# Designs tried in a protein design chat: VH-VL binders against Large ribosomal subunit protein uL6 (rpl6). Part 16

Target 1, 180 residues: Large ribosomal subunit protein uL6 (rpl6), of Picrophilus torridus (q6l1b1)
Amino acid sequence: MIKWTEQAEIKLPDDVQATMENNELKIKGKLGEASRIFRDNYVKAYIEGSSVKIATSKNNKYTKGIVGTWYSETKLLIEGVTKGFEYHMKIDFTHFPMRVSVRGDKLIVENFLGEKSPRSAKIVDGCKVSVKGDRITINGIDKRKIGETAANIERATYIRHFDARVFQDGIFLLKGEVNE
Below, E stands for the ipSAE of ESMFold2; O stands for the ipSAE of OpenDDE; V2 stands for 0.75 times the mean of E and O plus 0.25 times the DockQ between their complexes.

## First folded at step 5 (VH-VL)

Design B2 (from b5 with heavy chain A33G N57D; framework fv_refanezumab; at its last look DockQ between E and O 0.63; V2 from the best seeds 0.00; counts 0 for: pae E 9.6 > 2)
Fold by ESMFold2, look of step 5:
Structure B2 (fold): chain C 180 residues (1-180), chain A 121 residues (1-121), chain B 112 residues (1-112)
Amino acid sequence: as target 1 above (180 residues)
Amino acid sequence: QVQLVQSGSELKKPGASVKVSCKASGYTFTDYGMNWVRQAPGQGLEWMGWINTYTGDPTYADDFTGRFVFSLDTSVSTAYLQISSLKAEDTAVYYCARDFGYEWSDAFDYWGQGTLVTVSS
Amino acid sequence: DIVMTQSPDSLAVSLGERATINCKSSQSVLYSSDNKNYLAWYQQKPGQPPKLLIYWASTRESGVPDRFSGSGSGTDFTLTISSLQAEDVAVYYCQQYYDPYTFGQGTKLEIK
């Protein structure tokens, strides 16, 4: 018989709902829902009452690491669906004013370094992007998805020059804050 | 009665591949991780890595991150070690070993009988 | 990697006398959360797989004679056979299972 010993507990706020099926923890809050798969031979996560609990059948460096990771990820899921995450980016140019707009699931950059062909970046599903002046704001409930969207936008204006001092135009992540 | 029964000895040429099996019985296969341990002739024990039998995710020791592949068939409670591009230095006895869970000991409480893989020209 | 170093490499002891095998780890294998040493000892006779003798540094596995004992903590560990028997001729390995698993190089025990 396997002995499972509780190692961590995350109390769920009143304003979220959690379910666990097939090792997938789903957390639903006012901003939407997010999930993670928590599967291991020696570590399990489960819902008991209004808490997410993490237990182990072995207690070593491997399982301690997993407990810590799952604890942190659960906290981020809760934060995401209750308060959300927000990234800020800045539009910088020297000569050619960029026109930046959102069209469907893409951010479009026109006139980058005077280029005739627009550049585009995929906005990952679940992210909301807004453009105001020289600022871009990315909002979402899944921190990984807003990070991916920010990376897509940065890469869209990547300059392939070995001396960045000459060409510093682009769109750059400035503050990776949860809520500004 | 916990048993780990491995496939028989193999004689291979350099460059060939081999697949060693380890069939478990007497316990729920997916409750315990499966380890692989190598012992070259006249040498000590080397931990090669383990496979999470619930997820199927392998972990390899640093020296075993290339030509060695751990896999499972949970429908027959069997773990596999596959070695590709065999070299003479791969000549060894290969053991499967179960993690011991009594009182949370991670020691290896049950071992297969070993499979001798001989690589010679 | 945590390196496990045994001493001596080989040992000859008269029947009925005490045998002592040492094992040192390159890092502490004492886990602060449960205050246990993640150290095991194995016996391997020719042509056989290893057999677990001791885990948690000092706990005997079921069926292991009480002449076998383990001691030590942190980085320094000892296996002791209090009265050597003929059937104790084997190679002995220590193993850490703190991060994740490494074996000592082995100690060959012979009768003098």
Scores: ipSAE 0.006, ipTM 0.524, lowest interface PAE 9.6, mean pLDDT 85
Fold by OpenDDE, look of step 5:
Structure B2 (fold): chain C 180 residues (1-180), chain A 121 residues (1-121), chain B 112 residues (1-112)
Amino acid sequence: as target 1 above (180 residues)
Amino acid sequence: QVQLVQSGSELKKPGASVKVSCKASGYTFTDYGMNWVRQAPGQGLEWMGWINTYTGDPTYADDFTGRFVFSLDTSVSTAYLQISSLKAEDTAVYYCARDFGYEWSDAFDYWGQGTLVTVSS
Amino acid sequence: DIVMTQSPDSLAVSLGERATINCKSSQSVLYSSDNKNYLAWYQQKPGQPPKLLIYWASTRESGVPDRFSGSGSGTDFTLTISSLQAEDVAVYYCQQYYDPYTFGQGTKLEIK
């Protein structure tokens, strides 16, 4: 029989609800619902009372790392559904003015380095993207989805077969913050 | 009751690939991590890394990155070690070994019988 | 990486006599939170996989004869066979599983 030992506890705010099903932690708050899959050989997360708890069957560097990660992720889920997140990106171009716009679930980048074909980045569900001048903002309640959206945008404007030292055109992440 | 049964010996030429299997029985496969250990002829034991049988995530030791791939087929409780671009120095017995899952112990309590991989031109 | 060093590399002991194998770790494998040494000993006979003998530095695995004992703490460990038997001829390895895993180079034990 495997002995499980509690390693961490995250108390849930009164206005937040948590459920655990099939190793998926779901957190509901005033802004919506976010989730994360927590599964491992030696680490488990579960709900007890008004707390999310993390337990391990082994005590080593690996399990400590996982516990820390899940602890942080759980807090982020709570913050996301209660406060939300906002990421800021910057549009940079030199000789070829980029035209960036949101169309449906995609961010469209036109005239990138003078390219005739537009580039596009997938906007992950749950994320809201806005373009104002040379700034892009990504809003949502799931930090992972926001991060993924930002990554998609960066990838979409990645320069291939060019010297990045010379050609610095692109869209870059500046910062991420928790909404107040 | 717990058993780890590995695939048979392999003879390969340099540059070829080999895939060693380790079939587990007698316990819940996904409850314990699986380790791989290499032993060259007449040499000591080398930990190659491990695979999380629940998540499928592999971790490789520093000396075993690139050409070595851990994988799983949980439907048949089997772990795999694939070595690509084989070299003569890859000639060794390869063992799978289960983590000791009781309390906090990480020792290897059960081992496969080993698989000899010989790389020769 | 934690380096495990065994001594001696080879050892010849007469039947019925005491065999002692030492293992040193480059850093402590004692975990302060549980006060346990993350150290194991294995026995490997020719043509066979290693067999777990001792874990937590001094706890015998099930089925291991009483003549086998492990001692030590921190960085210095010892495997002792109180009365060597013919079936004890093998190579012995120490292993730390503190972070993550490393083996000693092995000690070949033979009958004198």
Scores: ipSAE 0.383, ipTM 0.769, lowest interface PAE 1.8, mean pLDDT 92
ESMFold2 (binder alone), look of step 5: mean pLDDT 92; pTM 0.945

## First folded at step 6 (VH-VL; framework fv_refanezumab)

Design C1 (from B2 with light chain Y101W; at its last look DockQ between E and O 0.02; V2 from the best seeds 0.00; counts 0 for: pae E 12.0 > 2, placed apart)
Fold by OpenDDE, look of step 6:
Structure C1 (fold): chain C 180 residues (1-180), chain A 121 residues (1-121), chain B 112 residues (1-112)
Amino acid sequence: as target 1 above (180 residues)
Amino acid sequence: QVQLVQSGSELKKPGASVKVSCKASGYTFTDYGMNWVRQAPGQGLEWMGWINTYTGDPTYADDFTGRFVFSLDTSVSTAYLQISSLKAEDTAVYYCARDFGYEWSDAFDYWGQGTLVTVSS
Amino acid sequence: DIVMTQSPDSLAVSLGERATINCKSSQSVLYSSDNKNYLAWYQQKPGQPPKLLIYWASTRESGVPDRFSGSGSGTDFTLTISSLQAEDVAVYYCQQYYDPWTFGQGTKLEIK
């Protein structure tokens, strides 16, 4: 029989439910459900009572790292479904006024550096993006998805072969925070 | 070069105990897990379990609990397999095998030469 | 517990011909996070320990001849010897190291 040793425990809040299916940890709270796949040969996550537990069959630097990561990820899942996350981005342009708008699952950037063709960034499922003036806000319950959305937006307005000191046009991440 | 050298063949009576050694060289012993594999005469390979060479923590397959004990002597980079209360059915070649370790792959890249344990009355 | 089943149990192939050995796992050994198949193939010649041939289902171990190749994904895997050589006579084993380790029953490869 495989011997597993508990290495970490995350207690679930009263208003949070957790399920484990096919090595996917699903955390459900008042704001929704978020999930993460936790699979490793030597590390496993499981639910016992009102806690998510992480155990290992091998104890080394590698497994310790994984345990730490999964611990943090689980905490983030809980925070996401209970409090949510919000990222803030800033729209910067100099000579060419950008027009940024949300259309479906895309953030559309028009007139970027005077370009005729609009640029677009994929809004990841579960994220809500709003544009007000020169500010963009990304809301959601999955920090990873929010981060990915922000990255998509930054990537969409990335300028190649231009001096960033001269051409500061783009959309940039300012901060990310947990909602209260 | 990496080498796993096992102890010599053993002939035991039923009910006796045997301890097979596997001495590792050519690498840091405690960096790689050590597995034990049994092969009865004319039969296939059976994974018996493994031992964490770093922590000394053994893990046994379901069919190899109780009479089988994995242990280590890290000072001499040696893993041990002890079988107690030997039975005729324990007659087999026992291999030690190292985890591959490449990108944390757990395939067995190096094997001992095997130790034949014969249990006969 | 993941069960590995090889087919056939024994195989006779003429020299220079293709040899194909199949291995089926009772559940997928494809890890979604890294998209790798935790599957290995071993060769065991008489009186010798097993030798690692293939890992990650299709990656050839160093020193293994090009005529050996592994393919497949999920639950179905194949070891192929494109042109059988005399020194290839052996028993071949598949192994999953997805959770945690189990071997197939082995396939005995002989020259026809």
Scores: ipSAE 0.017, ipTM 0.598, lowest interface PAE 4.8, mean pLDDT 91
Fold by ESMFold2, look of step 6:
Parts: sequence; structure tokens; C-alpha cells
Structure C1 (fold): chain C 180 residues (1-180), chain A 121 residues (1-121), chain B 112 residues (1-112)
Amino acid sequence: as target 1 above (180 residues)
Amino acid sequence: QVQLVQSGSELKKPGASVKVSCKASGYTFTDYGMNWVRQAPGQGLEWMGWINTYTGDPTYADDFTGRFVFSLDTSVSTAYLQISSLKAEDTAVYYCARDFGYEWSDAFDYWGQGTLVTVSS
Amino acid sequence: DIVMTQSPDSLAVSLGERATINCKSSQSVLYSSDNKNYLAWYQQKPGQPPKLLIYWASTRESGVPDRFSGSGSGTDFTLTISSLQAEDVAVYYCQQYYDPWTFGQGTKLEIK
């Protein structure tokens, strides 16, 4: 007989709905739906009343770590579908003004270091990107996806040969201007 | 009735590989982790590590992080131990053991019958 | 690793007499939050896999005769067989499961 002991509880706000099927927690809110798969031998997540609960059948370092991770991921799912996440990026150049635009599922960078061929970055599905002045804003309900989009944009201006004229130019994440 | 049935004995030459199986029955395979324990002839028990049967992620004891590989086939409730580049010192009985007894114990409540692997030139 | 040291390495005890096997850990296996000792005892008869006897240092597994008892706390533990039977001839192992997982070297028990 397996004994399951509750280790964590995440209360659901009134404005979200949660379901758990096939080890997948789905959270629905005003901004959309997001999900995560919670699968382990000794840790399970389940919905009871208006809460997501995390229980263990084994108490050790491995299960404690998993409980912490699943707790944080559940909190992020809820925040994503209710408030969303927002990242800010800075367009920075010395001599060659970059022209940055959004076209379909890509952000296009023209005139990077005077280059004639445009550079591009994939905008991960579920992210909204806007460009105004020297700033780029990425919005989404899934923090991993907006992070991936930001990384794609940073890589679009990757410089392989370092010097003062090249190293300073690029598009960079502004960590202090993230609105949760 | 919980049962762990291991594959039969193996006689191998140095440098060969062996794959030991451990088939579980009488319980939900993915509810319990699977451990591997080695016992050299005339020697004591040595924990080799375990595999998370939900995720398939193995954890190896420090002395077993090289030539030893744990794996699963959950469709047939079976855990595997593969040993590559066999050496004479690998001659031993290899046990699978289910962890998690009653009352939150990590003790090994059910054991396979053991598989003798003999390595000789 | 927590090293588990058993003593003696072997012993011979007359039928019906008391057998005592000691196990010492290199660090405490008592978890203060639940006040439990993360220690088990196993019996291994010739040609057989080990069999769980005792967990939590003193709790008998189902089907284990009352003559087997475990005691001790922290770093020092004892398995006691109050009245030795012929079927108790085996090698006995302690195991800690506080911080993954080590066995003692074993104690061979024989009839004198």
C-alpha cells in the first residue's frame, strides 16, 4: 500500500479553471490556456476543490526538489493565463541604424552593421512582439516561450568576429523592465 | 502478488556486453522505483543505483557511473541493466529490488531472484 | 557516503539462545523532523535474495517472527534474535536509507 502525503498546495484564483488528465495540468484563464506534464514515480499533482495539490509517497532530496519545481511551474501557469508575462529588449547600434519590424512569425532586422541581407528571428507561437523606437516588447502567457523568443532575437544579431564596432551593436534583453 | 522475475544466468568473455532483465508483476510498475544491487561471490551487497520508472531517469552510485546503464520498457513492466566492456571483477549476482515499503520506507521490500553473470577469459 | 559497519563479521550461537548483531553508521540516520531512524535489516539465506526483516530500525515487516527485534538510534543499531532457530542461519545486512543508500558488510550467523 502506497501512502501519499500532501507537501504543497496552490490555491486557484476564482478566475481560472484547472483540469488534470493523463498527468497533464491544464490551466485556463482570461488570457488563454497553458499546460504542463507532471509525471513521476513518487510525486503526483492533482486537483482538489479549488486547489492544485502536490503529494509525495517518498520523502527525500529528489522528491523535495520535484515538489518545488512543480509548485513554481503551477504558479507560473496561473500567472501567465491571468496576468501574462512581458519582456523588454533594447535595440542598440553605433553607426548603422537598424530597422526592426515584425512580419508574420518573424522579427526582421535590416541594416545590421550595414549588411544588405536581413537577419531574422522566429517569434514562438503564442508570443506577441511589438517594436517602438529602440525598444521591443514581447508579451505572452508562457514564460518559457517569451524567453525563447527573446533568445532568438538576441541570436539574430550574433557577432562571430569581435571588435569595438561590432561587439556593441545588437538587440539585448532588459532584465529590469520585465512586468511580471 | 508482487513478483520480480529476472533473466537467466550469463557466461561471458571479458570485453563483451550483457543485458539483465527484471520483469515486474502484481503491481503498477510505474508506482515504484527500481534498484539494482550487486553481490560478488562471497561478498556483501552493493547498491548500484536506481531508475525512476515514471521518467526513465537513472541515478547511479559513484562506483557505477561508467559501464552500467539502467533502462526500461514500461509496456512490458520490465527494467534492464546493461553492462558493457565486461571485466572479470563484474562476476557477481545482480538483483533488482523495488523500493518503497509501507509507512514511507525506502527499504527494498521485494527482490528479484538474482542473475549470475560470470566473466572469464 | 554513509558507511555502515557491522560487528561481528560472523558468530555462532546455540539453538534457543540469543543472537545479537550490531550495526554502526558513520553519521546519524535519525531524521529529526519525523524522529525516525532510516535503517533496515535484511536476512539472506544461501542461494536466495535478501529478505526485508526490519525497517525504521525497529518495525518488523509483515510475516517476520516476533523473535526478531531491532533497536538503537542515531548511529548505533542492534538486531536481536531472542531464541535462535535452525532456519535463522543466514547472512544479515543492515542498510541505511537516510542519504542514498548503503549496506553494511554483512554478519554470518551459524549454529554452534
Scores: ipSAE 0.000, ipTM 0.518, lowest interface PAE 12.0, mean pLDDT 86
ESMFold2 (binder alone), look of step 6: mean pLDDT 92; pTM 0.939

Design C2 (from B2 with heavy chain F100S G101Y Y102G; at its last look DockQ between E and O 0.03; V2 from the best seeds 0.00; counts 0 for: pae E 8.3 > 2, placed apart)
Fold by ESMFold2, look of step 6:
Structure C2 (fold): chain C 180 residues (1-180), chain A 121 residues (1-121), chain B 112 residues (1-112)
Amino acid sequence: as target 1 above (180 residues)
Amino acid sequence: QVQLVQSGSELKKPGASVKVSCKASGYTFTDYGMNWVRQAPGQGLEWMGWINTYTGDPTYADDFTGRFVFSLDTSVSTAYLQISSLKAEDTAVYYCARDSYGEWSDAFDYWGQGTLVTVSS
Amino acid sequence: DIVMTQSPDSLAVSLGERATINCKSSQSVLYSSDNKNYLAWYQQKPGQPPKLLIYWASTRESGVPDRFSGSGSGTDFTLTISSLQAEDVAVYYCQQYYDPYTFGQGTKLEIK
């Protein structure tokens, strides 16, 4: 049969559990459960003992790149379910105080630049958003989903024909952080 | 026995489209990537790109990133090459070729018989 | 891009004699992690698709006669036919499959 050569190993901490079915790696830890689909013709991921292993059937730059990506994604899954991720955003305005609230799976922005119709942003499933003063905090165990939620919120206050030389009202990402 | 059987020759006018098929048999289709290779009359071999038969994601060589589209129908173990807005310069034989896995070569071990596409006014 | 250059473009050899075809890559095709040269040789007869002869620079594909041999490493490679047969008349291509794939321009082999 096809010969698979191990290229990388990620040892699972004692406090996480992993399963692999249909090329989907699921990692469960104290903060919850996260998963990624790892599919390729020449690269596979699997669980052996207490490790996630990544193997290839072809050794070139293409497969080496995928091994690196899957390695880092696995480490992020583990970090997410054990420590979690946290992003901070700032509500910034000069003349029209924004009112920002969470309703269900959406963040609502009222009075942006005096607008009468509210703007909204989708909160990606698995993310928790809280608003306190001029700060928005996005928490979750999946860094990609937190990033997508932050991007949705930034887009909600996008101003057409933006002049990059002029500071304008909006909601902006502060540097993302991992919970300690 | 591994076989790659391509669709028959095509005669087209400039500006038309063509879709070449490559039907695989004798192996698990999604275990091997599929490559497309062009050979213009009297000229050498030119790699056009490949498609990951597991994910469906194509990769095109630089010269083939416009009018050329790779696709799959895994239910019939078939890869497709579609060429749109055909030009006279597209006249060539188009081959599908499977690359090897594992301890086999990474080279192209099985080739289709080729499909001649002729573009003339 | 890795450019593959073959020499000569055309070669005429007497039956039973040795034929040699050279291939040079613009960059090394030796992968340091497995110490293998990602180079193949193909034979193409008129009206037929290419046929794999040699892979990893020197390994013969199953069913290929042992008069075909490959050698070389890094950037310089050679295909040798030790005793030319009539059925060996073809165009021969080298190919790198290191990043991602390119073919040499071909070498036409004829009987002298």
Scores: ipSAE 0.013, ipTM 0.550, lowest interface PAE 8.3, mean pLDDT 86
Fold by OpenDDE, look of step 6:
Structure C2 (fold): chain C 180 residues (1-180), chain A 121 residues (1-121), chain B 112 residues (1-112)
Amino acid sequence: as target 1 above (180 residues)
Amino acid sequence: QVQLVQSGSELKKPGASVKVSCKASGYTFTDYGMNWVRQAPGQGLEWMGWINTYTGDPTYADDFTGRFVFSLDTSVSTAYLQISSLKAEDTAVYYCARDSYGEWSDAFDYWGQGTLVTVSS
Amino acid sequence: DIVMTQSPDSLAVSLGERATINCKSSQSVLYSSDNKNYLAWYQQKPGQPPKLLIYWASTRESGVPDRFSGSGSGTDFTLTISSLQAEDVAVYYCQQYYDPYTFGQGTKLEIK
């Protein structure tokens, strides 16, 4: 039998439930459910009582790193389903006024640098995007998905073949925060 | 150059104990795990377990619990395998083998020359 | 426990000919996170310790001749010697290091 040694413990809040299925940790709270795949050769996560525990079969720098990551990720999952996350982005344009709108699961950017074809960014499932003036807000319970959505938006408005120092048109992440 | 040098052949009586050493050189001893592999005469390779050279924590395969003890002397970059209450069936060549941690390779890239332990009445 | 099964148990191949050894794992040793197969091949000559030939299923260890190659993914793996040389006579072992370590029973390769 392989020896597993507990390395970390995350106590679950009373209003949070956790399940482990097929190496996927699912955390459920009042705001919804978020999950993360926790699979490694020498690190495992499991639920015991009201805690998520992380154990290792090897205790080296690699496994320590994984443990740390999983620990942080688990805490983020808990925060997400209990408090939620909100990211803020800013729409910047100089000469050509952009028209930004949400259409289904996409953020549509029109008239970017005067382009006739609209640009679009995929809104990741579980994220809610709103546009008000020159501000975009991304809400959700999964920080990774929110981050990915923000990245998609930034990527969609990336300027090719232009000096970014001169052409400052685009949509940029300002800050991310936990909804208190 | 990386080298694992094991102690010499042993001839023991049933019930006795043996301690095989594996001295590492050419690298930082505590940066790599050390495995032990048994090979009975004419048989295949059997992974016995490993010892974390950094923490000193041993892990044994299912068939190698109880009578088998892994230990270290990090001051001389040496891993040890001790077998107690020797049986005839323990007659085999025992290898130490290094594995790297994590991302690059966990395969056994360097091996000791092996130590023959013969248990005979 | 992951069981490794090699085939054949013994193989005789003529010099210069292709030698193929198969290894099957009882469960996949492909790690989805890094998309790597945790599979290694070793060569053991009489009176010598095993020598690492291939790791990550298909990566040759430093100093290993080009005639040695590893292939496969998931549960089925193959070690190929494109042109058998006299010095290739040995017992070959596959090994999974997915969880945690197990060897195949070995394949004895001889010259025909």
Scores: ipSAE 0.020, ipTM 0.624, lowest interface PAE 5.0, mean pLDDT 91
ESMFold2 (binder alone), look of step 6: mean pLDDT 92; pTM 0.942

Design C3 (from B2 with heavy chain G101A; at its last look DockQ between E and O 0.04; V2 from the best seeds 0.00; counts 0 for: pae E 10.2 > 2, placed apart)
Fold by OpenDDE, look of step 6:
Structure C3 (fold): chain C 180 residues (1-180), chain A 121 residues (1-121), chain B 112 residues (1-112)
Amino acid sequence: as target 1 above (180 residues)
Amino acid sequence: QVQLVQSGSELKKPGASVKVSCKASGYTFTDYGMNWVRQAPGQGLEWMGWINTYTGDPTYADDFTGRFVFSLDTSVSTAYLQISSLKAEDTAVYYCARDFAYEWSDAFDYWGQGTLVTVSS
Amino acid sequence: DIVMTQSPDSLAVSLGERATINCKSSQSVLYSSDNKNYLAWYQQKPGQPPKLLIYWASTRESGVPDRFSGSGSGTDFTLTISSLQAEDVAVYYCQQYYDPYTFGQGTKLEIK
């Protein structure tokens, strides 16, 4: 058989369970379950005991990079299901007061630059979005999904062909953090 | 130009050992993996394994474990295939072949001319 | 272990005619991450090492005549020589380099 060499190990906390099915790593914790597809020709992730292990059949710059990525992603999955993540965004407007609200799986932005039609951003499954004043909070257990939601929101309020120095209207990411 | 030049034909007795060399030139030796392929007379190509020329780590196909050893001398840009305890069935042409791209699984873009190893009593 | 099976084992084609060689893999060699087929074709003439013709299933290696083409995806692949030339007499091999490397048994192409 092809030689696989272990390159990394991530020990699972006692209250976290991991499963590997169809190259999808699933991490389950007290806050829920998060997953990531880990598939490559020369890199594999697998569960052994209470650890997620990453092995390679080739040892080069490419595989090392993948190992590093998967290692980091696995840790993020663990952090997500145990602690959760929170992103903060800010609503900025100058002349036209925006009305931002959550409706179902969408963030609705009304009166953006005085526009009659509302703008909307998709809230990715697993993310909870809250609006308070000029602040938006995105909570979830999957950092990728939270990031995607934030990106959707930023994209929804993106202004084309305008000088950002003059027109500062929009919703912008401030920071992301791990919950305690 | 990229070239892989292998050592000459070998005639060995059963039980003996042989070491085939593959000298690379025209490129940075350690930037590309090196594969070994066996072809018995009148038969098809068999991938034997490969060696990471940067790390020196060999990987062997299932049928080529034990008696087959890949090694390197990076100072002279040379890969080696050693076969111990030779058998008649080891009679074949052995090729070294470079990966098309080292970092990716790719086809073999350059080949040595082959080394015939004949094992006969 | 991915098994590569070529068909036919031998083929005789008249000069100027189309030659078609098939290769089937026991499992897909299409990598979903890059959407590439990890499949190559080689030509081997008597007394010579194999020569790379096609990689990524359909990309011609530099210097390879345009009469050679590769097609297919997943598990079924085809090497086509649109107009057979005398110098094309050889044994052709398909190879998967998806995981990690295996060759087909080869197809001997001769002139009819």
Scores: ipSAE 0.019, ipTM 0.632, lowest interface PAE 5.4, mean pLDDT 91
Fold by ESMFold2, look of step 6:
Structure C3 (fold): chain C 180 residues (1-180), chain A 121 residues (1-121), chain B 112 residues (1-112)
Amino acid sequence: as target 1 above (180 residues)
Amino acid sequence: QVQLVQSGSELKKPGASVKVSCKASGYTFTDYGMNWVRQAPGQGLEWMGWINTYTGDPTYADDFTGRFVFSLDTSVSTAYLQISSLKAEDTAVYYCARDFAYEWSDAFDYWGQGTLVTVSS
Amino acid sequence: DIVMTQSPDSLAVSLGERATINCKSSQSVLYSSDNKNYLAWYQQKPGQPPKLLIYWASTRESGVPDRFSGSGSGTDFTLTISSLQAEDVAVYYCQQYYDPYTFGQGTKLEIK
């Protein structure tokens, strides 16, 4: 006989709706809907009243870690659908002015290190990317997708076969971001 | 009627690999974690780590990272321990043991019969 | 890691007499959130896998005879066999399962 004991509770704001189906927590707010899959042998998440609760059938170091992770991820889902997230990136070059634009689901980088063929980065569905001057702003409700989009953009200007210590051109994520 | 049945004894040379199986029956395999425990001849019990049978994610004790790999085949309710680059010091009986689920207990309520792995030149 | 130290390393007791095995942990295994001691006792007879006797320091596993009892809290624990039987000759291990798992070194129980 398995006994589940509550370990954490995340109260849902009044303007947020949550459902749990097939181990997937879906949270809907004014900015949209985001979700995460929460699967484990000994940890489960469920909705009770106006709260998301996390319970364990075993209490050890490993289940404590999972509880903490799921707690944080649930908070991020709620923040995403209520406030949204915003990442900032900087276009940096020394000799070859980059031209950066958004075309459909891609960010296009022209003239990187003088290259004739443009480089591109996929913008993950659910992210909005805008370019102004030497700044790129990524907005969305799902922090994972924004992070993936930022990583795609950084990777698009990865310098291969050249000494990166000599060539500092690229597009980089800025620290000290204003939004969560 | 919970039962854990392990594969038979193995005689190996240093540098070889071995794969020990542990087949579970009498319960839902993915509802309980699976642990591996080593006992060298005449020595005590040593926890090697465990594998989450639902996610497939292994956790290894500090002394058992690298050459030891836990894996699953959930279609046949079987957990595996693979040891690569075998050393003489790996000579031991290897047990699989199920986590006990009452009241947050991680005590091991069911054990396999053990698999003797002998490594000699 | 939490070190589990058993005493004595070996013990000889006459049939029908009381046997006492001690186990000390280097850190408390009492989890304040649920107020339980994460400690188990196992019996291992020659040629057999270990068998769970007691968990949560004092709860006897199903099918374990009443002569086996566990006591203690925090860092100091005791396994008691109230009236030793011939079939109780074994090595006994304590185990903490508070932060992952650590076994004591074992106590060999023999008939005097």
Scores: ipSAE 0.005, ipTM 0.533, lowest interface PAE 10.2, mean pLDDT 86
ESMFold2 (binder alone), look of step 6: mean pLDDT 92; pTM 0.940

